VHH binders against Outer membrane protein assembly factor BamC (bamC). Designs and how they scored, part 16

Target 1, 338 residues: Outer membrane protein assembly factor BamC (bamC), of Kangiella koreensis (c7rcp6)
Amino acid sequence: CSWFSAKDGTEDIDDRYMKSQQDLELQVPPNVKQIEVQDRYRVPEGVIITNRNAKGKALSLDPPQLLLVGGDGVREDSEQSHPTVWVRHQDTPFMNYVSRFMMQKNIPVISSTEKQISSDWISDEDEDIFSQYIGSYNLDGQRHKVTLEIIGQNANEVAVQARNTQSQRLVDDKWVTMNTSKTVASQFLNAFLGFYDTERTKEARERILEEGTINVSLGTNSQGQIALIAERDLIAIWEHLPSVLEDLNLSVSDRDQSAGIYYFNVKEPETGFWAWLWGNDETNAKVDMEPGDYQIHLAATTYGVSMTFKDEEGNLLDSNLVTKIYPEFAASFKSRGK
Below, E stands for the ipSAE of ESMFold2; O stands for the ipSAE of OpenDDE; V2 stands for 0.75 times the mean of E and O plus 0.25 times the DockQ between their complexes.

## First folded at step 4 (VHH)

Design sa2 (from s7 with S56R; framework vhh_surovatamig_d1)
Fold by ESMFold2-Fast, scan of step 4:
Structure sa2 (fold): chain B 338 residues (1-338), chain A 122 residues (1-122)
Amino acid sequence: as target 1 above (338 residues)
Amino acid sequence: EVQLVESGGGLVQPGGSLRLSCAASGFTFDDYAMSWVRQAPGKGLEWVATISWSGREKDYVDSVKGRFTISRDNAKKSLYLQMNSLRAEDTAVYYCAREGDYYFSTDYMDVRGQGTLVTVSS
């Protein structure tokens, strides 16, 4: 049914439709055509052929660079025609990270709105932007304009899309217009994602070191499943989790450090005459969970550690239950700072 | 109303030193990362240095690493830039910026301080 998936006019399926729409939105200055014509006249034919052949081979042999996805807190939105990712983000304005990236990487900005930033020309010689994330193919004297835009948002995630809006190559000291590329957009988005990961990690560490607390929030793991996110490194959370479980009157039954799993038991509440007589309330679980055996799966994330709750069979606990028990876990972790 | 007031600029010979200050008001200074940005004559804005909310994390543009030191005093609501081994290329108007003021946004550019001029010349 590939013919139906290639149908123009269905934007969720047809990448060609989206590319055509993007091309129609591109603004080409009138003077660019004049410069382009002069460059073609001045440049020896052999030099142009060599550059075209090199560019054509590089682009043909090097598929568009895949986004830095499949890791913690970042997932690709493959339904979009332009490189797009959903990034786990809460509590702070996401565009502050985009603007910080642009400034610290010395990327000139020609326009900025609440949800979109457009660059001026960026050289392909910028190691932080292009060479670091492309791998390496020879982008001989190119310059590009790119945009980052927030195209969607929910309680746990922000959707960020990159577009390469204009591209030029240097020919005989003149800039000549060339086709824009999803590869350039993907490289730019990957450069931003790497910067974002570093900044969020630094912020999490600074908060812990200055405040001496372990902050836990509701969020999602790398699979988009509900999880508790502890703003600390994996080793620290692994070390502190037994004490947290003990504080909540939950019994650790086993642990698998290589898999990052803690196994714990919720005991049946003590009831009856003897429980009443001896004050059973101090031994009952402090979280509202059914008696039984459970698992906590730990994974390192961009913002700390995800803690995903599962039952004895390894099935995910429902989001209502995780939301219900979250406050008690967060309170216990907050008391565990160093 | 957010206000940032820069001071400490002046004329200095190559190899000299200057200390810039920024006095902040109208917002909770401790909640924001703060930066120094500069604009040389006829050029665009260039980021120079950033300091985190607590002062623990610091970042610099490569051309000033080892020469400039950014610091803050949260009790005084003040940001500083100690500039050593100044070069002619450091000649610029220096601006104090809070996180979010980096945009090429008319609104944010209009509310940042007047800047302080640093001229490095013999």
Scores: ipSAE 0.290, ipTM 0.727, lowest interface PAE 4.2, mean pLDDT 75

Design sa3 (from s7 with T106R; framework vhh_surovatamig_d1)
Fold by ESMFold2-Fast, scan of step 4:
Order: sequence, then C-alpha cells, then structure tokens
Structure sa3 (fold): chain B 338 residues (1-338), chain A 122 residues (1-122)
Amino acid sequence: as target 1 above (338 residues)
Amino acid sequence: EVQLVESGGGLVQPGGSLRLSCAASGFTFDDYAMSWVRQAPGKGLEWVATISWSGSEKDYVDSVKGRFTISRDNAKKSLYLQMNSLRAEDTAVYYCAREGDYYFSRDYMDVRGQGTLVTVSS
C-alpha cells in the first residue's frame, strides 16, 4: 500500500521492510483506531485497513459512508448519492493519478476515458490480488467492479466519485450476482485518496529539488563514514560546489573530475591593520576550520551525493569538525542551488 | 508517433541476471514517470516498478525489492530494469509504460511497448 511508500528509508531493504511493518502496525490500526467494520468483515490478523498519513480517515457502514476527517484540500460532497469528494488540484491532469493508482495496485481496467476509469473484476481467487486491492473486502469469495469518475471541476478543485457497479459472490463454485455496496465504493475511493496524497507529496519534493533548492543533511557515505549528503545528482553538485566554496571564502586549488575530488585551501585569517581596513568578513573563511589544504570527495549514493571531507594527506576529518561546519555548507548550498 | 521499444529479454537460469532497456520516442521523455509491468503466461498484468520523471523517486512491487533496480537516462530517452537473482516466477513478457497512457486488464491492455520476453528456467 501507499502507506509503506510514504516511509523514509533506506540503506538496507530488509531493515527498511521490517521497520516499516512495525511502524504500520503501531500507527495504522492501534486499538483506538480500530473500527467496527473490520470485525464485521472478519479480517485476518495482518490485513490492515490503512489511514491517510498523520491525518487519518476511516470507513463506516453506517451513513455517512465516508468518515473523512479534516485534511488539507479534501472535502466530502454529502449531497451526491455515491461517495464523492472534492480534491484540491491544479497543474497536471488529474486522471494521471487515477491511472497510476490502478496500475500500481494491479487493478485490471476494462474501460477508460479522459474522465472515467472502470475496473474489471477484483477477485479473491489470487491471494496476491486480494492483498493488493481493497484489503479485507473480498475475504468471503466476493468480487466487485468499481469506477472512478471526475464529475465536476473548478479552478482549484476536482470532484471524484466512486461507484461499485457490479458485485458477485461465490456459491457452489458459481458466481452469482449480489447487491452493490457504497462501502466498497467508499473503501476504494479512500485507498485512491491515500495514494494521491503520497504521490503529490513526492512530486512537491521533486519540484523543490528541480527548482534549484539543494538540500544538504548530515549523514554517512556508502562506507559508513561521516559526510554531508546533498539530495541532487552528482553532475549538479559538481557544477555548484565551486560557487559554494567561493561563497564561503574558500579557494579551490585543484579538481579531479574522474575521481570526484575538489581540493581547496583555508587561508589564515587576516589580523591587525589590514583586517581592520578591509573587514574580516571580506576575506576570511566563513567556516571555523584550521588554515590549510583540504579535500572534498564526491560519490553518488541512493539518495543523492555524499561529500566526504579529508585533510591534505587524504585522512578523514574528525566528525566533530564536520558537524561544526555543516550548517554553513548547508545554508550556502540552499542559496547557490539556483 | 509515441513509441516505446523494449529489448534485453532472453533465456536465463535461476539466480541469473538480465538488463532490460526501453527506448522512447515521440514525446518529451523527462516530463513523465515511467514504469515496468509484466504479464506471466496465463496471468494478468502486474506492475513491477515505477521511476519518477527526474529519477529521484522509485517504487517496486514487494516480490522484486532488493533484486530489481529501475533507472532512467533522460539524455538518452531510455528506461532500464536491472534484474538480479531471477526466479522462475519472474518469467513473463515485460512492458515499458508511460504515465497517463497505460491501462490494463485480463482482456484489454493499453501499453505503448510491444514487450520483451524473459524466461527463467534451467
């Protein structure tokens, strides 16, 4: 589910999966968030009805069909006969998110238009399909067809409606028609909304990175050594680093692009009459480092670029020193990223 | 006009590796998220992996996490899937798909590529 993809990770996939599973179990249905619907559907242990991030939503079998708590930019349209929400949206085509949702959840599509997408049967015949679709709803040998449709739009919002169009249950190895359910439609709509929120969050972050905001954090390189981690591609960091160093009053003395190394010099602070005349801030380094020659080693990582600091002989700088100079480098990268 | 051409499939033994490629043309490649989807014999389409337009965000189906790596080269307008530690269950036709232009079902599929067959057997 989208909930898992919202968790930040990950250097070790097995560690991330175990931690994400524990976080999900602790946060998604603790006892206080369990709803009566889950017991009525006899959900097995380990099948979780998920909430939308920190601002949870819940389903109810009683009217109203959706229990949407106040979130940023989602409001219920209770005047419609089918589950409907108005979602704050502008920019990209809204149906791109619907299509992505159907694909990522492996929901088969029987028809699609610019404003409507209809599923084929969502069935519990395959255990993998069951767990990927609607959670516990198919547990008793049921199958459903659902539709998502854009029924309205204004400058800032899109109205999305979910319908359960057909339902069947398995009786003596034969599928027989049963009544459709607004609960099925509501559960499907809520699953989509959770997916949508996660995708928009990722896109907002990517846009900030693309617009030249270079975020730098304190972390470790692939060898476990202390480093600054820049959340951009290696080429971008390589191109911007000279400006960052210049901004900090550090002199680039050499470059080795094939090895990914910048060499720089920290000059001795000017003292006495000349420092008074010209101003210390004009010439002195803006970072608290001993005068001398240093290296920055760049390497691509899973989440950007590691910048590892070394002295003139290639020995790692002390972690206390790297931690001390981090704020100035981070601030300079943010301002020089454009 | 819009074309996606997959390549790199073949026969490989369990535990082996393959690298799939997808060449895109007819659209602005770096404006779109891209995905790999697969269809095993006698089964429906299954989403495998997605990569964002910039390459900074990646998602995978649980069964391939840690074994498959999706990547893209926007300058070359190409999408890749590095597949390691292949299993018999990975046997399928693999398709390259563009965001917004893909739909699938057992009886109907709208994927832009023609697919490339991956067979994992001894």
Scores: ipSAE 0.036, ipTM 0.578, lowest interface PAE 7.4, mean pLDDT 73

Design sa6 (from s7 with Y108H; framework vhh_surovatamig_d1)
Fold by ESMFold2-Fast, scan of step 4:
Structure sa6 (fold): chain B 338 residues (1-338), chain A 122 residues (1-122)
Amino acid sequence: as target 1 above (338 residues)
Amino acid sequence: EVQLVESGGGLVQPGGSLRLSCAASGFTFDDYAMSWVRQAPGKGLEWVATISWSGSEKDYVDSVKGRFTISRDNAKKSLYLQMNSLRAEDTAVYYCAREGDYYFSTDHMDVRGQGTLVTVSS
């Protein structure tokens, strides 16, 4: 795609894309119309099991909300003696996410089965691996072995348990055995859960991109003007908008990539013989707009992309008209994405 | 029978570029996420980059972000790694790996292919 290369502000485009991508990870009930909503300060409701084990508690400075799987997708199994959570999961092998986590964090694996993966020593050499998995506490000179295991599952959930199986510390440049810690196991489990949430969110977005579901709601742009808000990234909306307009029998007359504008035309209804005879004309615009030339201005927002409608002169369309045409645009977008 | 064959390595100067290729066979390539991993002389195996099944999602280890680009061609059953601005620290044998099929031992590497050697030196 050449559209981001046409503008010198590649960093600006990347910034907008990342912001929109983060906002797409937040889920709002399906029947709520979305405007730029500030749910960013929501108190995390997920299970943070490190706080439940008093022995060897480590300091963690990461925001707890970054460790949640969906809204209510994780719950603790308090009946187990080792850190255990039930994670909402369906469709794909859960252990693939555990394996991916170990690989991408460069954690050596000594054994892997359908239900269990065991690490070799996790130790720092060049990076402070311990600070990533055990919070911001300095654990230089310690190393741990951990195991993640599926201990149960049902139709909607998988129970995953973490165990710290071996621990050692450096004493006079020699590794000596020390007691294992449920705190180490809990922090490792939380690190995995954060990874899992990120991966599942990416996969959900990728499936939506490939399967053609694009949700559009009524809202406002950054200037507080009425707009349609599409819950996808700017690149996807830019690429799919021509097909949406075509589906609505609207012709694209021009595009301005640097300004983020699509120009389109609403044709006068055909008054041909067959339309007169039977009353239906399949070539007529599917939206109730007066014939003429219009513009759609695209801009990245907190929850996707704002689409602001303007007339030929660049004046805003009134809110009543935008509200009237919204259902047809929303229906067309919902069937796009391929 | 799953096979992965890496190629494209060689000797290159710091700041130079190389493109690695991986030819896959024996499985439905476009059903799997694919990764590049590497092993530097005397060090353990390190994950470098992952690409999703469709190619729309990509992840990289921090040290290569902005320098390496992972891509795939599902019609050709091929995985690529474009390496730019190469550094001496990128010297390693590079392997491609299929999601779910790997594990790494500190004693031995358990990868399907022979890998391709990249040497960055003046």
Scores: ipSAE 0.281, ipTM 0.722, lowest interface PAE 4.0, mean pLDDT 74

Design sa7 (from s7 with T50A D59Y; framework vhh_surovatamig_d1)
Fold by ESMFold2-Fast, scan of step 4:
Structure sa7 (fold): chain B 338 residues (1-338), chain A 122 residues (1-122)
Amino acid sequence: as target 1 above (338 residues)
Amino acid sequence: EVQLVESGGGLVQPGGSLRLSCAASGFTFDDYAMSWVRQAPGKGLEWVAAISWSGSEKYYVDSVKGRFTISRDNAKKSLYLQMNSLRAEDTAVYYCAREGDYYFSTDYMDVRGQGTLVTVSS
């Protein structure tokens, strides 16, 4: 069961309590079908949880559960007859997230199209999808079929609608049809929205990495000396550093790859007539450093690469100077994605 | 329309190697996770390996872990499966599946290609 971790929320202290179903940390492989599907659809050796809360609760018609809207770029479409939200979404096909959700939650699929996916029976025992309070107190069990459909989209948003298409309850070991519920549909949609937010966050991080964006922060090298820390492998920093230096109007004068050193020059700023004619912003260094020759020493660290600045003689630059020039270096590295 | 064309199968002796390829067209390949799914003679569909849209995450069924390597080339719109140390039980028709084409919970699969046959025999 590759992707999966099992967690028990409640310790079973006696035989009156139904064992909690596994809590999953996203990723689900094929052998899980044999085990997980049986676990999801089986009627557990259940007992009525005999306590004051269970006996005091009364099943009544409640309005559909509030959809998770507002934060996470989600807004409710209250004018639709079924639970519907507009989700902020761009670029990647939206149905990819629906498909990932169905797979992660081991939701059986009967049909799938470019805009709609329909489940097979889902047990109300699945607390990751349905609230404990949507089911039956009588332990007759319930199962539901649900559909997620894209019903509209624009440049920045996708409208996704959930429908509870069929519902049944277990009576004397036989499934009997019951009325569908907008509450079931709302809970299913909410479960998807939570999943969607998590996946989009994960994907955004991967895209930053793929686009070649290099994050640089102030830190220390392995010797405790002030340095810029770039969050990439040594080879990547080595290959990008010449372009960064060029962007800052700094000239690379020499390189020693085996030692991890770049030698660069800060030119005297042009003054007078020629500076006026050519434009100082195009030729002068973008960092406030004295003209002269400098070194950048690169070394691999636990979190990336340290870049330690030294003067022509090999002496460390003042920490105040390194702090002063850091924003321009960080900005230049970050723009390496374009 | 979405098309997936598998190739690279053949007859190989136990312990041998094969490299399968899948050529994708009709959709933006690098927006989708991709999988390899196989069906052995007389058996049901079995998911084998998956790779995320960027290639950064890879997943394998236990029976092939350490022997098979999934990879993709987004520029070429191609998916690959390098199969090493092949065993008789690896004999199957191998299918390339796009995210959403295969659902292991019900063995639902929208088969787009003909698949490629891998026969491991002595």
Scores: ipSAE 0.253, ipTM 0.715, lowest interface PAE 4.8, mean pLDDT 75

Design sa8 (from s7 with W53R K58T Y103W M109F; framework vhh_surovatamig_d1; at its last look DockQ between E and O 0.05; V2 from the best seeds 0.00; counts 0 for: pae E 21.7 > 2, placed apart)
Fold by OpenDDE, look of step 5:
Structure sa8 (fold): chain B 338 residues (1-338), chain A 122 residues (1-122)
Amino acid sequence: as target 1 above (338 residues)
Amino acid sequence: EVQLVESGGGLVQPGGSLRLSCAASGFTFDDYAMSWVRQAPGKGLEWVATISRSGSETDYVDSVKGRFTISRDNAKKSLYLQMNSLRAEDTAVYYCAREGDYWFSTDYFDVRGQGTLVTVSS
């Protein structure tokens, strides 16, 4: 078993992969099982390595925890030559999370600065939690060094880049140099992001307990569909959602508690697109949605309550749209979750 | 200009052998993992085998394990599939496919040939 990259024979499971399969009507190889994401987040454009085992063993396809890139404060920088994400971050120094990740996962560190952490060799010989955490990774017969680096920063975000700096494979009981892989770097970054999300979520939960606010994140429902995840019980969210909708100038048109569905209407804007962003018009929706009727389906999850958005016909809203409206909903829940 | 051209398909009896070839052009062949995929009549496209860019790693769909061997010659920019002990269920159009980089590519197989027909029949 080895770390595979797309260029080095690695099968990756990501949304692009799945989409490509759909487009080509490709059947998923038996060695590639559908990833049942048990966590609430996915990386939309992230890659999960499905390493091919030269010994004929299928790799575990247990995915690591992944963040929805472009959702919960994480977005991909596709212009970079290496896996890079912009992460919203305003509190504890970001690299502290990286350090914690390394430590918790028993990843050896060669160097650590304010902007960069570099690992030592990572292999499966280290029967540590990391290999399990990263799920589909199989380091059998390979070892890799990776670096996480802050390559950019703005007022609210840091750009984090992952690099696979060195790779070796075991040949005849000797480590020989092999090509590095962007996929390896990407998977490492995803693993970290999963950790980061977990830690941030824990911290958020603690704050909720202290402050009484409702934290909302972008994640997935039980069906793997994009959804907002609210960190409260179903009853609490059910009772609170009308106030949130009202706050966003959305009009509740109906509700079905037995089904867990809210129906709401987006009103026609009075003064155009800019009224949404800058208008003081209390009548305009404070969400960038087309006028019309919509649905929110609520369901209990292990992480709280999922809120799945649908159109009037009951079709799932586009992921990009849900991502777009996420900040406004999250802010509203947070402000009124007392 | 990027192109994959398959050859070697044909009619073969059950238990027979066939060797498929794929000629690559228009890109740096040894930078990419390569795969064979197949489409049986009335079925979707199925992954068959993959080989790493260096050729050091290979993987197969379970149904062909022990019977098929994927190999490559980077100097010749060629991909091969040795098929032994062929079965009726192996009947399909076989395609050579380039595995893209998932980080930058929207397709798992971003390049595919025209295919070559393999018919296994008594």
Scores: ipSAE 0.005, ipTM 0.248, lowest interface PAE 10.1, mean pLDDT 74
Fold by ESMFold2-Fast, scan of step 4:
Structure sa8 (fold): chain B 338 residues (1-338), chain A 122 residues (1-122)
Amino acid sequence: as target 1 above (338 residues)
Amino acid sequence: EVQLVESGGGLVQPGGSLRLSCAASGFTFDDYAMSWVRQAPGKGLEWVATISRSGSETDYVDSVKGRFTISRDNAKKSLYLQMNSLRAEDTAVYYCAREGDYWFSTDYFDVRGQGTLVTVSS
C-alpha cells in the first residue's frame, strides 16, 4: 500500500460521486419538466452524506449532513425540527419507494400507514443504513428505531421527514435507553434518498427500453415541405430532441415550446494537422452542415411529429441537405442509451 | 382470486443447486415487479431478490449475490429463482411476493404464495 495509491483512491470520492450522477442523468431521456430548463441545485464543496469523505481521524467523527441526491431533485426543509427534504415526485405513490427500501434493507416494521412507516430495532453496525461512525467506536453496540413520514405534498413534490424515535446501547448484556439523535435520523434519511435515486434511475432505464426505439423517416410536413417524421407523440419528441442535439454535438441556443421550435448552433469545425492527428471528433458536429444558427420546427401529424429544418432567417433548408443529415438524426433518435 | 404458487424446493447438499418456480394468476403479471423472500427456522422474513416488470432490472441481498439469479417469463406468468452454490444458511421457506404489498410487523406482505421449503444439509 503506497501513499500514492491511497491518495488517488480517497481524494477522488467527491469527483466519482458527481461523475456518477452526471452519467445517470445522461441515460434518462428528457422529460416535460426539462423543458423548463434544468437549474441544478449547487451543493457546497465538502458536503458529507456519509463519513466516507472525511479527511483524517478527527473529521471521520463529523456528523453527516443532508445531501442533495440527484442534484436538482431534492432540497432540504430547514424550517422543520427534524431532518426533512422535499423530493421531486408526481407519478406513482411515494410510499411504495419507502416500503421497497424497508423491504430490501430487511428493516423490520412495527407499523405502516399511507403516510408513515415505523421501524423496529436497527443495529448501528448496518453500514448500508448508518455511517460506521455513528455509535461508540470500540464500545458496546447501539440500536435505533426510526420513522419516515410524508408531512407535505404538492403537484410536483413530496416532503419526507425522518425521526429517530428510540435509541439504546448495550451495557453488561442489557439494553439501556439513551438519547435519540438527529444524526441517526439524517443518516437514515440519506440512505433512503440514495435508494430512491437508484430506483428512479432504474425505472427510467426500463421505461426507455419498454417504449422501444423512436423511428424517424423522411417525409413532408402539413404544408408539403420536406421534414423528418418521428413516429411518437409531440411531447415525447419535444422531450427527446435536446438529447439528440447533444449527441450530435449541436448546441441548443433557445427554445419556444408554444411555437414548437428548437434553436441550435453548428460550431466551426477544428482544422489543422494537429486536430487530425489527435482527433477533435468528440466536440465537432456529427452532421455535415455549414456553421451557423438553425431552427427545428415541430408539429403534430396523423402518425407522429414532423421536424422541419430552417436557417437563421427562417428559410427552409433544401431537400438535399435535409436528406444528407437524416441518417445521423435517425440513428440518434433510435438510440435508447441502454 | 389473486394467487401465487411456489414449487421446486427440496433437500440439497451444500454446494448444490435448485430452481424455484412461482406461477401467478388472477392479476396482470407483467404490470408488477416481483420478489423472492425467505424465512429461516426461528427467524423473521428476509428479502432475497427483486425483478422489474420487463425483467431488465434485478436486485439481490448481498449474501446471495453471484449465487442466485432471479428471472421471469411474462408470457407464462411465471417467476424463477436459480440457486447455485447453496449453503446451510440458505435453508428456509421461500415465498413468491408481488411488489406493492404492505409491509407490517405481523404480516409482511398482502399477497404472497404458500411457500416452498429448501433444506441445505449433508
Scores: ipSAE 0.514, ipTM 0.825, lowest interface PAE 2.1, mean pLDDT 74
Fold by ESMFold2, look of step 5:
Structure sa8 (fold): chain B 338 residues (1-338), chain A 122 residues (1-122)
Amino acid sequence: as target 1 above (338 residues)
Amino acid sequence: EVQLVESGGGLVQPGGSLRLSCAASGFTFDDYAMSWVRQAPGKGLEWVATISRSGSETDYVDSVKGRFTISRDNAKKSLYLQMNSLRAEDTAVYYCAREGDYWFSTDYFDVRGQGTLVTVSS
């Protein structure tokens, strides 16, 4: 009758880890999807699956509750005497990220080994290191030494422990010893986990953007409307689309990343003497579209992304027009892949 | 108020069949790809199957291919999983999940239901 969930989660006096309505996000098992051609529904290895509601709560540190970053890729080890989490990680030595954290956050280091890094004094004068997570209440007139250590590993997880090893408070311009604190250690661990999540997300995004040839076909979106279809990640199409539009002499006028929409403009053709003199016929749109403002709506699909073209009013473009412009778009996309 | 409610679980003998249903409310159902995921006792979550917004594209984990069929009815805002030739290892809580645009987010799925228990035993 052990109803103990995984040790993933944020400690909170008002919440239970077993509450099914908490955002414990799902993780696709890596062992089931060994062939990349069939891995469309999982994130690349090395990305932490983080509960976005818990991440928002972790940034609100005014309550005295101990908050740790939760999610499928991070689970708390509550059996340890110091704040400890298991973090999904493979291949690259995990300590490289701990070292980068210390360096990029300008945390003073007094010792570093292949299994642990220990800081020198961190005080309220250094609060910009932790200001988004800890505020001033723990560091007002205090300084602390902290250590991050790898205390365990298995095939796809690393146990990271934070310890507050020394603490002092300022009394009458003299530093006096005070008890060390699990709260300070947890705050330090949370700062590292936030850094790690950001770095792994950037690395995953960059890896996706550098992958493969971008082949585009003519088809339909999930609503049955005429669309260009790419069998690539949405992020890859999103990041390459401005260059595709530029290749076709179309101007990006705006974009809304949360909605997946690019707005672009087709310029009036330049003709006559000035076009000849300045070579403006090479700057004219390379697709036969009437001058005006248009939209491209990107939507993720099971096997890639659909690109649906709409006019300024948001009306679907005529299928004959889409089929006419498709070859130039496809050719430009194909030239973008590596 | 986005809600997914699973039903249709129960006790079944090996080789038997069950059909799971998921009722969706509080969002435009046909704007989202939908998935079934499951959690076996003492294990983590496992992706089972996904169906595209229109229902034209489906995909399955290898262990259930040929035995399970995912389907949807956009008019009824409902997702289904027909499970045939059930095995003991299919015992799990099954969750209906809405796929978010996870390439702009750190989350695979942005909404899931409470789950429905499927037990396969003699």
Scores: ipSAE 0.000, ipTM 0.103, lowest interface PAE 21.7, mean pLDDT 70
ESMFold2 (binder alone), look of step 5: mean pLDDT 81; pTM 0.816

Design ya1 (framework vhh_7yz9_2)
Fold by ESMFold2-Fast, scan of step 4:
Structure ya1 (fold): chain B 338 residues (1-338), chain A 122 residues (1-122)
Amino acid sequence: as target 1 above (338 residues)
Amino acid sequence: QWQLVESGGGLVQAGGSLRLSCTASGFTFSSYAMGWYRQTAGNEREWVAFITSGGSTTYADSVKGRFTISRDNAKNTVYLQMNSLKPEDTAVYYCARDRYSGWYSPTEFDYWGQGTPVTVSS
């Protein structure tokens, strides 16, 4: 009757099999199912897509909302029936971030424990939660209650699950119960993940400022290739590098933490009337590099970290180019010190 | 170095009342939000109520309308007035401070007190 209905495992849906096996799970009031269709991709009122005498085994018009698992250290747990992700996390209580999310988004809370937090009604007035991170979600006179819960944990990961626990639609000036939606749960989880990533990045930047000056020198990696040498541990440089790249107007396009690689893009300089009018020099890369995609390979050394620059294909950058851009990188790292 | 000392717990019949207190030392009490949390054997700690440095209050749904949190900055003390007590309110109650971090999560606060036990019999 909704996202969490157990109806997969077959190409065709057998109505009799469904009744005998899943009778309780498919018990849905007629109007509630119609309400759920309005979550996204609403068909204009009075329009019929098709008119057939078939068994009425039509598929849902709105595809399930997919989780934003493109962030570093986040992976989907497809074995769970509710939207669930495993997040790399091992240094502080994870629920601290959930709590901060609820506070910063001004989401009313009705209960909170060490592993679960439950919201009060969230309505269309809380639009920014959905529109900022996952696009516009039309609450359309709806209100929902959601929970975030830690359902699993290991040495380096925490599994967080979102559930839409109650939903209502305003009908004839009264709130009427409607089926819960995994789309709502996924949108809420995505909003939290966006907040979490931003908060962790902010904390990393604040630790940089607190821990003092990061010294970067020009040198060679363990293979004798030209590299920038930072006198900090690998984890610190991994956490600092996004801020350095951002300050140099370089866009991080991907990360591979297990291999120690940051992928970034050098944008083409903005030219023309708008660049002249708005002064887009401030958004252009602050290092003299050809537009394109690049890699930074990090490796631990005896007294620090080597940062080796490569092009999109993995070829070592020219030593003259690395020497030329070194001062800007060194200055950016140094300015992180307090 | 900072410390919180809870007191006022005890045994009470259902429908009765108790007033818990938590006295703070080692920090500027008036600058911090203060909260009450509780834990039963085998269960996670749960948030009960908090009060901001300015006096604004918020309550968990399970206690709303029955419990009242208040503070006395001159005495460095936060209180929890518990009315219409139910058997499910039986727990060890903890006091916590919140400097300027997120509310709600029991793990967001550093619990320094030993807690005060409350037993509500039917």
Scores: ipSAE 0.260, ipTM 0.717, lowest interface PAE 4.2, mean pLDDT 73

